# VH-VL binders against q9vpl3: the designs that were tried, part 426

Target 1, 224 residues: q9vpl3
Amino acid sequence: RGKINIQRPKAPHYERARVVAVTQPKYPELPKAKSCFKTRAERTQQQQENPYNEIIAREVRNWLDHSRLVAFFHLSSITADDIFRVRVQLHKQNLHLKSYGSKIIEQAVKNTRYEAIVPLFHSNHCIVFSPDPEKTAALLRIVRRVPQMVLLGGIVEETMLSRNQLVAYAQMPGLHAVQAQLVQTLSQAPGHLIQQLQAHQNSFVQVLDVHAKNQMNEETPKST

## First folded at step 14 (VH-VL)

Design wc30 (framework fv_imvotamab_arm2)
Fold by ESMFold2-Fast, scan of step 14:
Structure wc30 (fold): chain C 224 residues (1-224), chain A 121 residues (1-121), chain B 112 residues (1-112)
Amino acid sequence: as target 1 above (224 residues)
Amino acid sequence: EVQLVQSGAEVKKPGESLKISCKGSGYTFTSYDIGWVRQMPGKGLEWMGIISPYFGETRYSPSFQGQVTISADKSITTAYLQWSSLKASDTAMYYCARDEGMWDSYYFDLWGQGTLVTVSS
Amino acid sequence: DIVMTQTPLSSPVTLGQPASISCRSSQSLLHTDGYTYLSWLQQRPGQPPRLLIYEISNRFSGVPDRFSGSGAGTDFTLKISRVEAEDVGVYYCMQATQFPLTFGGGTKVEIK
């Protein structure tokens, strides 16, 4: 078999140009007081939604619309060099690692069938997008060697899947028709997908919290 | 130029330690895994193991597990193959090879020139 | 371990004539990700191995089009459509579908 030539998801030209115009130096900057005081204009602006949030939310919606594979991860502390190298490995497989704030995610998925995923993003997170669902196996192989990234679940062919369902999907044959049928079969499985995804997130956070508290207890044994 | 350059030939006695090297140049060292392959005189190829310089992970063939140690120093773009105690049966040509695939999808697209190791009493 | 068996052990051939090398695996090389990780290597006398073909049939950069690979499952073939003097050497198949990686025993191509 030859090389796979896949189209990458992309924000529309018009929307992307608007994002660049808003985020580039040409966008008006508001002055900040050196003494941390805020001007009337700055106080008024703080009471409004950041205009960049809506533009970035549109970018997220574009990624969701053009990706047949979306995977959600909890992200622990990782160096810039390490995350960059993970991005390089993912990019080779047409997998695109993105990080967005929880408010951006909420804005992007509001009034959509995916609105229920918002609770997954109340802690540190990142998302991987791809137009090719057959790359799920490659994604999991790469991420298995990055302990700072913990799979929470994802969306394949517009169907929400739990962590275990994504792992099962990754082990299936590479025939597109067979994979599409399998996704439909998995989506009919009994259970509460959102509850399971949130439970995995909460369990991981609780494990980290217990570990952190045990370390704090060790280094600061004194109490008042 | 994209290349893997290996250290020179070695002549050792049984029981001695040895560390041979494989230096990568002309490419991003941490973007590729480095495998080691043995070829005994007049015989075929045997895969020994592989290292990911980026993740620091190693995998060994069961036949070589505990017999050798594979390591890498990404600051000088060099991978190593090491023996704590050589045996006469370690006499062979040793090749390092670059792998662009993940741990389960290997193909070695660039090979070093080889290091001949002779172990005799 | 997957055992890779190559035939023939040696292939004397007249310049300009075709040569064919067979590689058989003890179990299917189809990976669960849908790919078959079967490669062919060439080793000329006194030189390191060189990648010829990867994933059954894909020629590596710089490899002449007289080399072709084919096969599926457990049966694979490397074909040289017209052997040239520079093609003398030992050819190996390699599987990477299952750990550990294993090589075929090699086939020596010689000029008659």
Scores: ipSAE 0.007, ipTM 0.439, lowest interface PAE 10.8, mean pLDDT 76

Design wc31 (framework fv_imvotamab_arm2)
Fold by ESMFold2-Fast, scan of step 14:
Structure wc31 (fold): chain C 224 residues (1-224), chain A 121 residues (1-121), chain B 112 residues (1-112)
Amino acid sequence: as target 1 above (224 residues)
Amino acid sequence: EVQLVQSGAEVKKPGESLKISCKGSGYTFTSYDIGWVRQMPGKGLEWMGIISPYFGETRYSPSFQGQVTISADKSITTAYLQWSSLKASDTAMYYCAKDEGIWDSYYFDLWGQGTLVTVSS
Amino acid sequence: DIVMTQTPLSSPVTLGQPASISCRSSQSLLHTDGYTYLSWLQQRPGQPPRLLIYEISNRFSGVPDRFSGSGAGTDFTLKISRVEAEDVGVYYCMQATQFPLTFGGGTKVEIK
């Protein structure tokens, strides 16, 4: 039970309804009509009717349209303080860390060439945007010290790249024109790229499980 | 302009504590990791460890874990290498170096001038 | 730990002649990302180390083109096409594929 905010006694109809709901005797049987189950059509209609989701989806499309660098990360448990430190460090390099729900991302990329990225966002994730693709090296230098952020891949100059291809792009010295040519050379079909990115996500989950088990073993060192 | 300036030479006795410094200037200090490398007289280079100045995260070579402490103060753009109790075998030249690597790469493009530490009884 | 072995220990060379330094690792330096993180450093007498080459063959900014790196897997080479007086010093290979980072034992380049 949460605390009632006494300083905000507005919306008396809501407050009255809330009190009644809390004090109302529970019913011993749940009728089928009270089931939380919703059909796919009902979920789709509810999503379409939510103006908030469309507004945020538009924000995501605007970031995609105006960013020449987009990087996708799996985000494991991280404190609010730590993520804010990461965000501040990235902002100094014109790199913008954003987090959006999976359904908002789906709405944003639906009917676009980027629709294929949706499967990458089945778990916790975040995205880094920048108008400057030359900042890819700066991005990777910063995030390598954030083990909670696992690089999955990205988009550079409207071309989808795997993690290894994005790293290759970042390591290439030279003029922007040369880097743009490299991006074209390193790119691959979206289907193959998504499969490769999903494999990286699965590898991360497996590595995390192994590391958790190894942490238990490390508490009883016997090798020395 | 872009440089790492290390503290001056030190002469100590075994059992004494010591903290040497490495000050970065001319670049965004918190954006690059700082590594520490030891060179014993007449011998080669040994990697000791590395620190992310912004996050404070350190990683040590197993042979130096527990022997030294690496730290950084981002407000004065300075990294430190510290011993709680010096040994004669700690006599060496100590270098700090800025890591220019990205992702999983590490390579040190900018080096300090070195701090000579002499420990004798 | 990956052990880095350099040969020769010393390389006396005549001015203007080429010099070649070899570096061998106890394990492949090919990282899981497909890159090989091998660097070469130069240390002149009384000076701190200086980066020459990173990722096998990429010459660092300001490094003369007479320096070149090559290799793959466990065998790597640093070549100086025409040794100059200022090239006297000790050269080290360094691997960063696996922690801890490890250095070769060094090769001393001298003028004869």
Scores: ipSAE 0.299, ipTM 0.639, lowest interface PAE 3.7, mean pLDDT 80

Design wc32 (framework fv_imvotamab_arm2)
Fold by ESMFold2-Fast, scan of step 14:
Structure wc32 (fold): chain C 224 residues (1-224), chain A 121 residues (1-121), chain B 112 residues (1-112)
Amino acid sequence: as target 1 above (224 residues)
Amino acid sequence: EVQLVQSGAEVKKPGESLKISCKGSGYSFTSYDIGWVRQMPGKGLEWMGIISPYFGETRYSPSFQGQVTISADKSITTAYLQWSSLKASDTAMYYCARDEGIWDSYYFDLWGQGTLVTVSS
Amino acid sequence: DIVMTQTPLSSPVTLGQPASISCRSSQSLLHTDGYTYLSWLQQRPGQPPRLLIYEISNRFSGVPDRFSGSGAGTDFTLKISRVEAEDVGVYYCMQATQFPLTFGGGTKVEIK
């Protein structure tokens, strides 16, 4: 039992988790031109797609534009209590955990330098944003205790980094680290970075498939 | 106002049982673990153990395993530290503290005022 | 158990001058997860302990920026850049890398 070793993750009370989530800072609402909303409303009858996707995609672009640190995670099944506790800890370090649908991510980054990240989000995912790249170490320390969140890679100072590169950056001290890591990353071909991120995604998907298969085969909830 | 309020000072004889309390208020009690720390007169701090009120799990320092029992009652937002048989060596100030860490990470951000326990013949 | 040794035992300082407290562990505090769980606590006369720093160098909410923590492995330091009257008390380091959690013996900071 837990008398000897505490192994289960602690979960916050729902009331506290909700209060913390509501008070969590986020980027100020972007000024939206009335004509932009009108144009979208005028075309909704002809479009099958939800017009609010573009509104949220604009919010995602705002996060990307104002964040010097962006980290991408695969997200396994996690309770609402656990994810709220993670959000609370991250927020104290000026780290903002967001979850957006794959379609919204695609719309946000299409025709931008970040379009290559789209394949990472075809499964369950979440993204952490921060204006402070020095918080990468704090981010990885918090997430290391959350086995449901698997680091795929990130963006530091507008430069795409693989999981290993982001980990290496987190181990370097202060402002010198930003400069050194940027120089090192700029020396690598973008194709090689994408292959590394893709490999991590494919490897994780394979592990997840094996886990799902084992879980299904080991569970026999029916009895005669 | 977030606070931990501990029960009042106790004067006991060796062999007697005792249960002291730590009541949380102003925050979600089950969202934080509660640790217990002993400070003998004129000495430093000693960690005794911790309880997760949400999961009901406890973990003790080996030095205190079997000497004390830590428990909690969610309905009244209170944690407890209990002795079945007190010894003179149990004379100390006892603090409860709220753990701000996440999943097996420990650091105590909120402390009770302390309960002085004196065990003398 | 990991033994935490603090030096000095007492630190008389003049108001506005810096103070430095060292904490040494009997073995590395680098956890297998890659993190180092070292905290610093302040206990003012007649009061319960108060959290100052967690995970080596992170100031807890509301803690003045004159307090800073540093270190790695087995050697850690708490610095007060400009000691104020309210800083009088006993300072403790605490490790949470390995159970049981253990504290340093304490360093008394007082005004001379």
Scores: ipSAE 0.006, ipTM 0.439, lowest interface PAE 10.4, mean pLDDT 77

Design wc33 (framework fv_imvotamab_arm2)
Fold by ESMFold2-Fast, scan of step 14:
Structure wc33 (fold): chain C 224 residues (1-224), chain A 121 residues (1-121), chain B 112 residues (1-112)
Amino acid sequence: as target 1 above (224 residues)
Amino acid sequence: EVQLVQSGAEVKKPGESLKISCKGSGYAFTSYDIGWVRQMPGKGLEWMGIISPYFGETRYSPSFQGQVTISADKSITTAYLQWSSLKASDTAMYYCARDEGIWDSYYFDLWGQGTLVTVSS
Amino acid sequence: DIVMTQTPLSSPVTLGQPASISCRSSQSLLHTDGYTYLSWLQQRPGQPPRLLIYEISNRFSGVPDRFSGSGAGTDFTLKISRVEAEDVGVYYCMQATQFPLTFGGGTKVEIK
């Protein structure tokens, strides 16, 4: 398909050809489920062995630049088969699950508007990207069946949102103008937002500790 | 207002084609799957199939595979159930229902009012 | 296909008294993901079905607390603690653990 931008289907993304070229190599590798879950040793070894960190960092910058929805997750222990099933369901909704080492993320966002996200990647993590912000509701519905993935927050229409703000955004009907207004109303400074995102991560750890201790003594209903 | 609104009652003869509709409103249409359920007069519920509207992916109950076609038009937030050739045994109330889960049918949290289809000679 | 068997077929009950409906599956409804996809639906005369309970025991939004679900594996129960006049109708269990989705045959709750 060699058509110029103007000849593409109505309402095309301005740099669609560039985004497609960058993302196409990832589609054949969708079945490789280990990119979101690795042991600490495996992740550290991968980061140290890769001499082309700048190439991968440019890929991350492309995802950030061309995604109108970016969601950040803490990732607990999950099997390769389970994460592969999650990737398939996300892909059906044009949601792209990716994992990158903290050093790569830091290199990608250093001296950019997104530098404030770096602290989110000091622990086990993964990121979901999409060019379509209306898919936030679909994302949250899929992830509710994956207790190992805990939403920390994200970026919608270039605005950083906490977990609760993303949930609020997802509850709005599919009216772009109404959703954009909500994003503006809920938006906060990056520094303050990072503190909120880290607080949610810490709160989740506390909840898991309480739940794990209670699990020993009784049957608990599944949260879905 | 979150709702599913189905098309009106139909009276048809055997061999005729038919397409009934289910329009979703008040929610992100492509984020939910739409299932179709049949209820024959005085009988219980039978699951026919389901569609994921974003990609148009469908799954049918083996009993209904090849008997009906499920489709959706996301631009007008509408799902469809279609017969190429009706039989008298197709006489039933047909419900559409919104599936809460995307993985596989999870539970139907919202139901349409139903479309009564009567097929007689 | 998983066969869902409901008992009783009909349940005449006096207003204010409890009612209990059983649902048995031909195979365990515990999915490999650790969840049990067993739901209960209510259908009042002339109306579409309405979700009451999902995943065995979770009451859907707006459903009165007199409705409760319990069970595991192949045996499930829906209980109404104090039957009201508005509870008249047919109740169905549904499984979504294995393709295809299947319903129980229904239990008619009526006032005697």
Scores: ipSAE 0.015, ipTM 0.466, lowest interface PAE 7.0, mean pLDDT 77

Design wc34 (framework fv_imvotamab_arm2)
Fold by ESMFold2-Fast, scan of step 14:
Structure wc34 (fold): chain C 224 residues (1-224), chain A 121 residues (1-121), chain B 112 residues (1-112)
Amino acid sequence: as target 1 above (224 residues)
Amino acid sequence: EVQLVQSGAEVKKPGESLKISCKGSGYTFSSYDIGWVRQMPGKGLEWMGIISPYFGETRYSPSFQGQVTISADKSITTAYLQWSSLKASDTAMYYCARDEGIWDSYYFDLWGQGTLVTVSS
Amino acid sequence: DIVMTQTPLSSPVTLGQPASISCRSSQSLLHTDGYTYLSWLQQRPGQPPRLLIYEISNRFSGVPDRFSGSGAGTDFTLKISRVEAEDVGVYYCMQATQFPLTFGGGTKVEIK
């Protein structure tokens, strides 16, 4: 087609010297280090206000608005090949695995009915979207084989559900009316649902702590 | 009613092929795995393998890999256990069981009534 | 393969008295998610197995309170607080932490 346009920063030699000076503060230059810290913090905040982030945030809102099933997961370290295989299996069921930065999610749901989900995304996470809530069983079936993905909760037919409620929904017979009734019954206690989702997240953290401690104990050499 | 119904007892000669069935009803068949367990006369339980009907994925115990084939047909909510060539040592009660554990827990909450397979010359 | 060793082989018990069955695994049954996937099954004479307890200590729906499970790591116990006539049968422990799934050799509970 056409030539590839290559854009490059100005004077690389000067920028290298500047970067080293900024990243390696000296004791005699502590006032400069504080100034650099303030500038860096302001630059970080400006990046969050970047127009590009708003475009991605609109994409997230579009997924939320057009999906009747949304599931939230904590994501532990996983290889690119493994996550790719998960994406392929999910895609066959019209389930779309997406990963977005926490700030983008916060920006996307700010001043919307979904603002309550923000606390779920303080660490590594991913979201699965689908226009078909009947695919919840297929979703849980696929992710059950992926220990790095831990279900936190979800949204079905615009109703927020805890992990256990979503699991129960998935196990219902293929009766749309019964599944809708379950979702509606759960929506009768809206004030308690967020606490349940946060409690599950805390319980998950405790399980991870127990596992980590057990692995540390198992790795301890046989010392008397 | 949530249940697993297995095919009737079979009497076969060594070298014959056989396919026994396990029909699920009262639940979403594809959402659960179906495992197969062998119990030789007067002996304990041996896990043979398991199938995910939704994907057709199978996993076998090393002792049964290549000796049997596990399959499923989602359209008629039925899982199968098949031998290409039976041996006298295949004489046993065969159970199918549903895996309730969505979290890869495999605790078999629902069991079929069993299919007695007798192989003699 | 994880080997599951079950003791005793047979447990004659008087009606109303307690019974205890032990199960020992050759390796720890602690899963990477922090849970231990050990189950107990009951098989009454002429019947298929039925689930009693899953994940060490959780009673399955419809299982009487007299059944309880305990243990961790490699050592597990099933207790029947007061044995009833309907409890006659063979009891199996099962691990699902590592493939292949393996069963204990079974413990026959009989009324003496």
Scores: ipSAE 0.007, ipTM 0.453, lowest interface PAE 10.6, mean pLDDT 77

Design wc35 (framework fv_imvotamab_arm2)
Fold by ESMFold2-Fast, scan of step 14:
Structure wc35 (fold): chain C 224 residues (1-224), chain A 121 residues (1-121), chain B 112 residues (1-112)
Amino acid sequence: as target 1 above (224 residues)
Amino acid sequence: EVQLVQSGAEVKKPGESLKISCKGSGYTFNSYDIGWVRQMPGKGLEWMGIISPYFGETRYSPSFQGQVTISADKSITTAYLQWSSLKASDTAMYYCARDEGIWDSYYFDLWGQGTLVTVSS
Amino acid sequence: DIVMTQTPLSSPVTLGQPASISCRSSQSLLHTDGYTYLSWLQQRPGQPPRLLIYEISNRFSGVPDRFSGSGAGTDFTLKISRVEAEDVGVYYCMQATQFPLTFGGGTKVEIK
């Protein structure tokens, strides 16, 4: 607390990172019940009515309500060790990386001001939360080194921002008056923001499809 | 092979324009910032500025703001340093360097071989 | 701007003997995030700079263990436990705690 000379710790060794990940707090587990004569449809219905989902949805709502910075990312294939390293680095800056299923996100934001974010989670995703919006620059610099995480947009001071708007905000973290004016100006047409976020997501998906097809075509003639 | 390869030596007259390059290979170019450092003959290192290819954002040292332009072309994994009008005082070795900064530490882990720029009448 | 002052300007050493380079900043390099962004670079004659140490004391990959960094606040030291012929060159400290990034004036290590 009173420490003035704190050096950044080295990234934990793989073995240590694995042990720390395993020992992290776990969510409450539902009691195991013996199921008899349950069809696939019945099991699916029970999963949809799972009380565990409501507990996690409440956690998501709490993060949204108490965070002044929320950033949404598309997440491509990444190892458990790599995502753990990213999570640790973000945590040092009071940035909290979370991943939730689309149904849980929908339950969490239904009938709230954030309901419009649901379409962003049609594919693999993750969210970063922070009570400190001035950490936006630190967030973007950290995730810049993680090519598997692609910024889709975010929420700053309860205002929805596109990727470009969030990047612009990050460039002026120390000027509170200018930041307030920027957020106010950028929020003048909120209806168009959702279209921009969806367009970015669609463009990214198209790029992935083209890249996948090109990789497949290039690999076909090559000697393995 | 992770490397930064810079363009060849240049000999120019005062008032001429110049654009030198720094090509990255063997790594994910967009994930790292590229900084530019000047070293005048027989002198130490001076930081000029830095660019984030991913975000397209640049930051300049106050001593170099307005004197040079830093840019990057992600499609060919190349960063650039440009002068609109050279001065004799611009004679120096210019290095590009990759900002590793894994933990947001802003350090240069990989350096180009340097481009010698000579400006004389 | 943070001013970085290196001493000595030149350090002639006998092969196998230790060398010590000091770097002093005009203000504390402790960032508000709790980290100190102080690096050391080596430049051999005719070559580009090479990263040796980052965040005061962390050796970069491939850097021999005879190189060590220490310090806090405004006073930092780079030590070479036993100087080898390949260590001839100029050593620079660099701070990234406050914009703009600034370098020390350099210390020339040469063999007697």
Scores: ipSAE 0.006, ipTM 0.444, lowest interface PAE 10.0, mean pLDDT 77

Design wc36 (framework fv_imvotamab_arm2)
Fold by ESMFold2-Fast, scan of step 14:
Structure wc36 (fold): chain C 224 residues (1-224), chain A 121 residues (1-121), chain B 112 residues (1-112)
Amino acid sequence: as target 1 above (224 residues)
Amino acid sequence: EVQLVQSGAEVKKPGESLKISCKGSGYTFASYDIGWVRQMPGKGLEWMGIISPYFGETRYSPSFQGQVTISADKSITTAYLQWSSLKASDTAMYYCARDEGIWDSYYFDLWGQGTLVTVSS
Amino acid sequence: DIVMTQTPLSSPVTLGQPASISCRSSQSLLHTDGYTYLSWLQQRPGQPPRLLIYEISNRFSGVPDRFSGSGAGTDFTLKISRVEAEDVGVYYCMQATQFPLTFGGGTKVEIK
C-alpha cells in the first residue's frame, strides 16, 4: 500500500463541514448553575435524552436496512483532501462513506441484531454502506491504499463477518449469500464480531491453525 | 473485452529518454493497480514497481528506484513507464499487468502483450 | 529481499506424463495475517505471462484442473498431472508476502 499524497486542490469545505455537522452532538446548552450540581450520571442521562439524536439514528437505521454491504473502519487522522478523494472513489463504485457519533450509532442499533457493533465505535470511526455486496472487492482494493482507514469487520447479506472473513468473501467469485455461508462454515464460527475483536491473540492462533490445516489438507488428499 | 494494450516496440540510443504506455479497457481502470515487469532477453521476470491509478501512489523495487518513473492518467485509462536516460542494460521486454489482489495480496491476472525496448549503439 | 529459487532449470517431459516444479523461498512466505501469497505463472513462447495459481493452491479461472499447487512456509510445488502440448513454456513462482515482489528464476517445460 502507498501513502496518500496531496498534489491536487484541497477538498471542498462543503464536504468537511457536512461530515462535521452529521457527527456533532446536537445537545441543548445547560444553564451554568444547573451544570454545577449535576452528577456524572445525571449529565450522562440528560445527554442520552436528546431528541435530535433520534432523527439521525433513523437515518443510520435506514442505511443499515437498505444496505447489503456494511463495512466498519477505525479512522486515524486524515486530511480533508484525502478523505474527499476516498469518498469520491468509493461513490463511483456505489459505496457510501458515512461518519456518525458513537451515541447515535448506539441509539440506532440497540435492540437489533446489530447491537454487537457498538464497541467498534468508541474511537474515531467511519462506515461504508452499499446496496451491492459485489462491491466488497472494490472496497478493499480502494481502502488498502488508505493507511488511515483500518478495516474492523462488516455485515454482508445480514451476516456479521470478521475482518478475515470479509477479506475471504471478497476473494470468492459467484453468489453472495452462498459465499458468505461458505466463509462461516470454513471458519467454523457464526459471526461473533465482539469475540473476534476482543480475542486478537486467539484470532491469530485460530488463523494460523486454519492455515496449517488447509496446507495439510492440500498436501495430503486422503485426509479425514 | 477486458484487456491491456501496450505501445509498440522502441529502438533507442543510450542517453535518450523514453515513455511507454499501457492502456486498460473493458474494466474499471482506477479500481486496479498496474504493475510493471521487466524480462531481459532470454532471462526471467523482474518486478519493477506498481501504481494505484486513483491516487497516483507508486511502489518501486529497490533495484529500479530512481531508474524509472511509473505514472498513470485515469481519465484516459493509461499507465506509463518512463526513463530519463536509457542504458544498453535497459534492453528488454516490458510487461504491464493488472493486480487482482484483495487487501494485502498481490497477483497479476491480466497482462499486456509486452513492449520490446532495444537500446544500442 | 526474499530470494525465490526454482528447480529444475528445465524439465523435458513426454506427452501425457506428469511434471513437477519446485519453488523455495529464502524465508517463510507466511504473512502475519495467516495467508501465504505465493502464485504461479505460465509463459508460453512469444506470449506474455499467464496466471495459473494464486495463494499456493487456488486455480485461476479458466486454468485446467491438471494444474495443482501445494506447499507451506518455504517449500512450494506446482504439479501438472498429464502434460499436454500447450503446456510447453516457462513457469515462474512469485511471492507477494514481502516487499519487493520477487520471482523465481523460471523452469522450462519442454517435450522430448
Scores: ipSAE 0.017, ipTM 0.520, lowest interface PAE 6.6, mean pLDDT 78

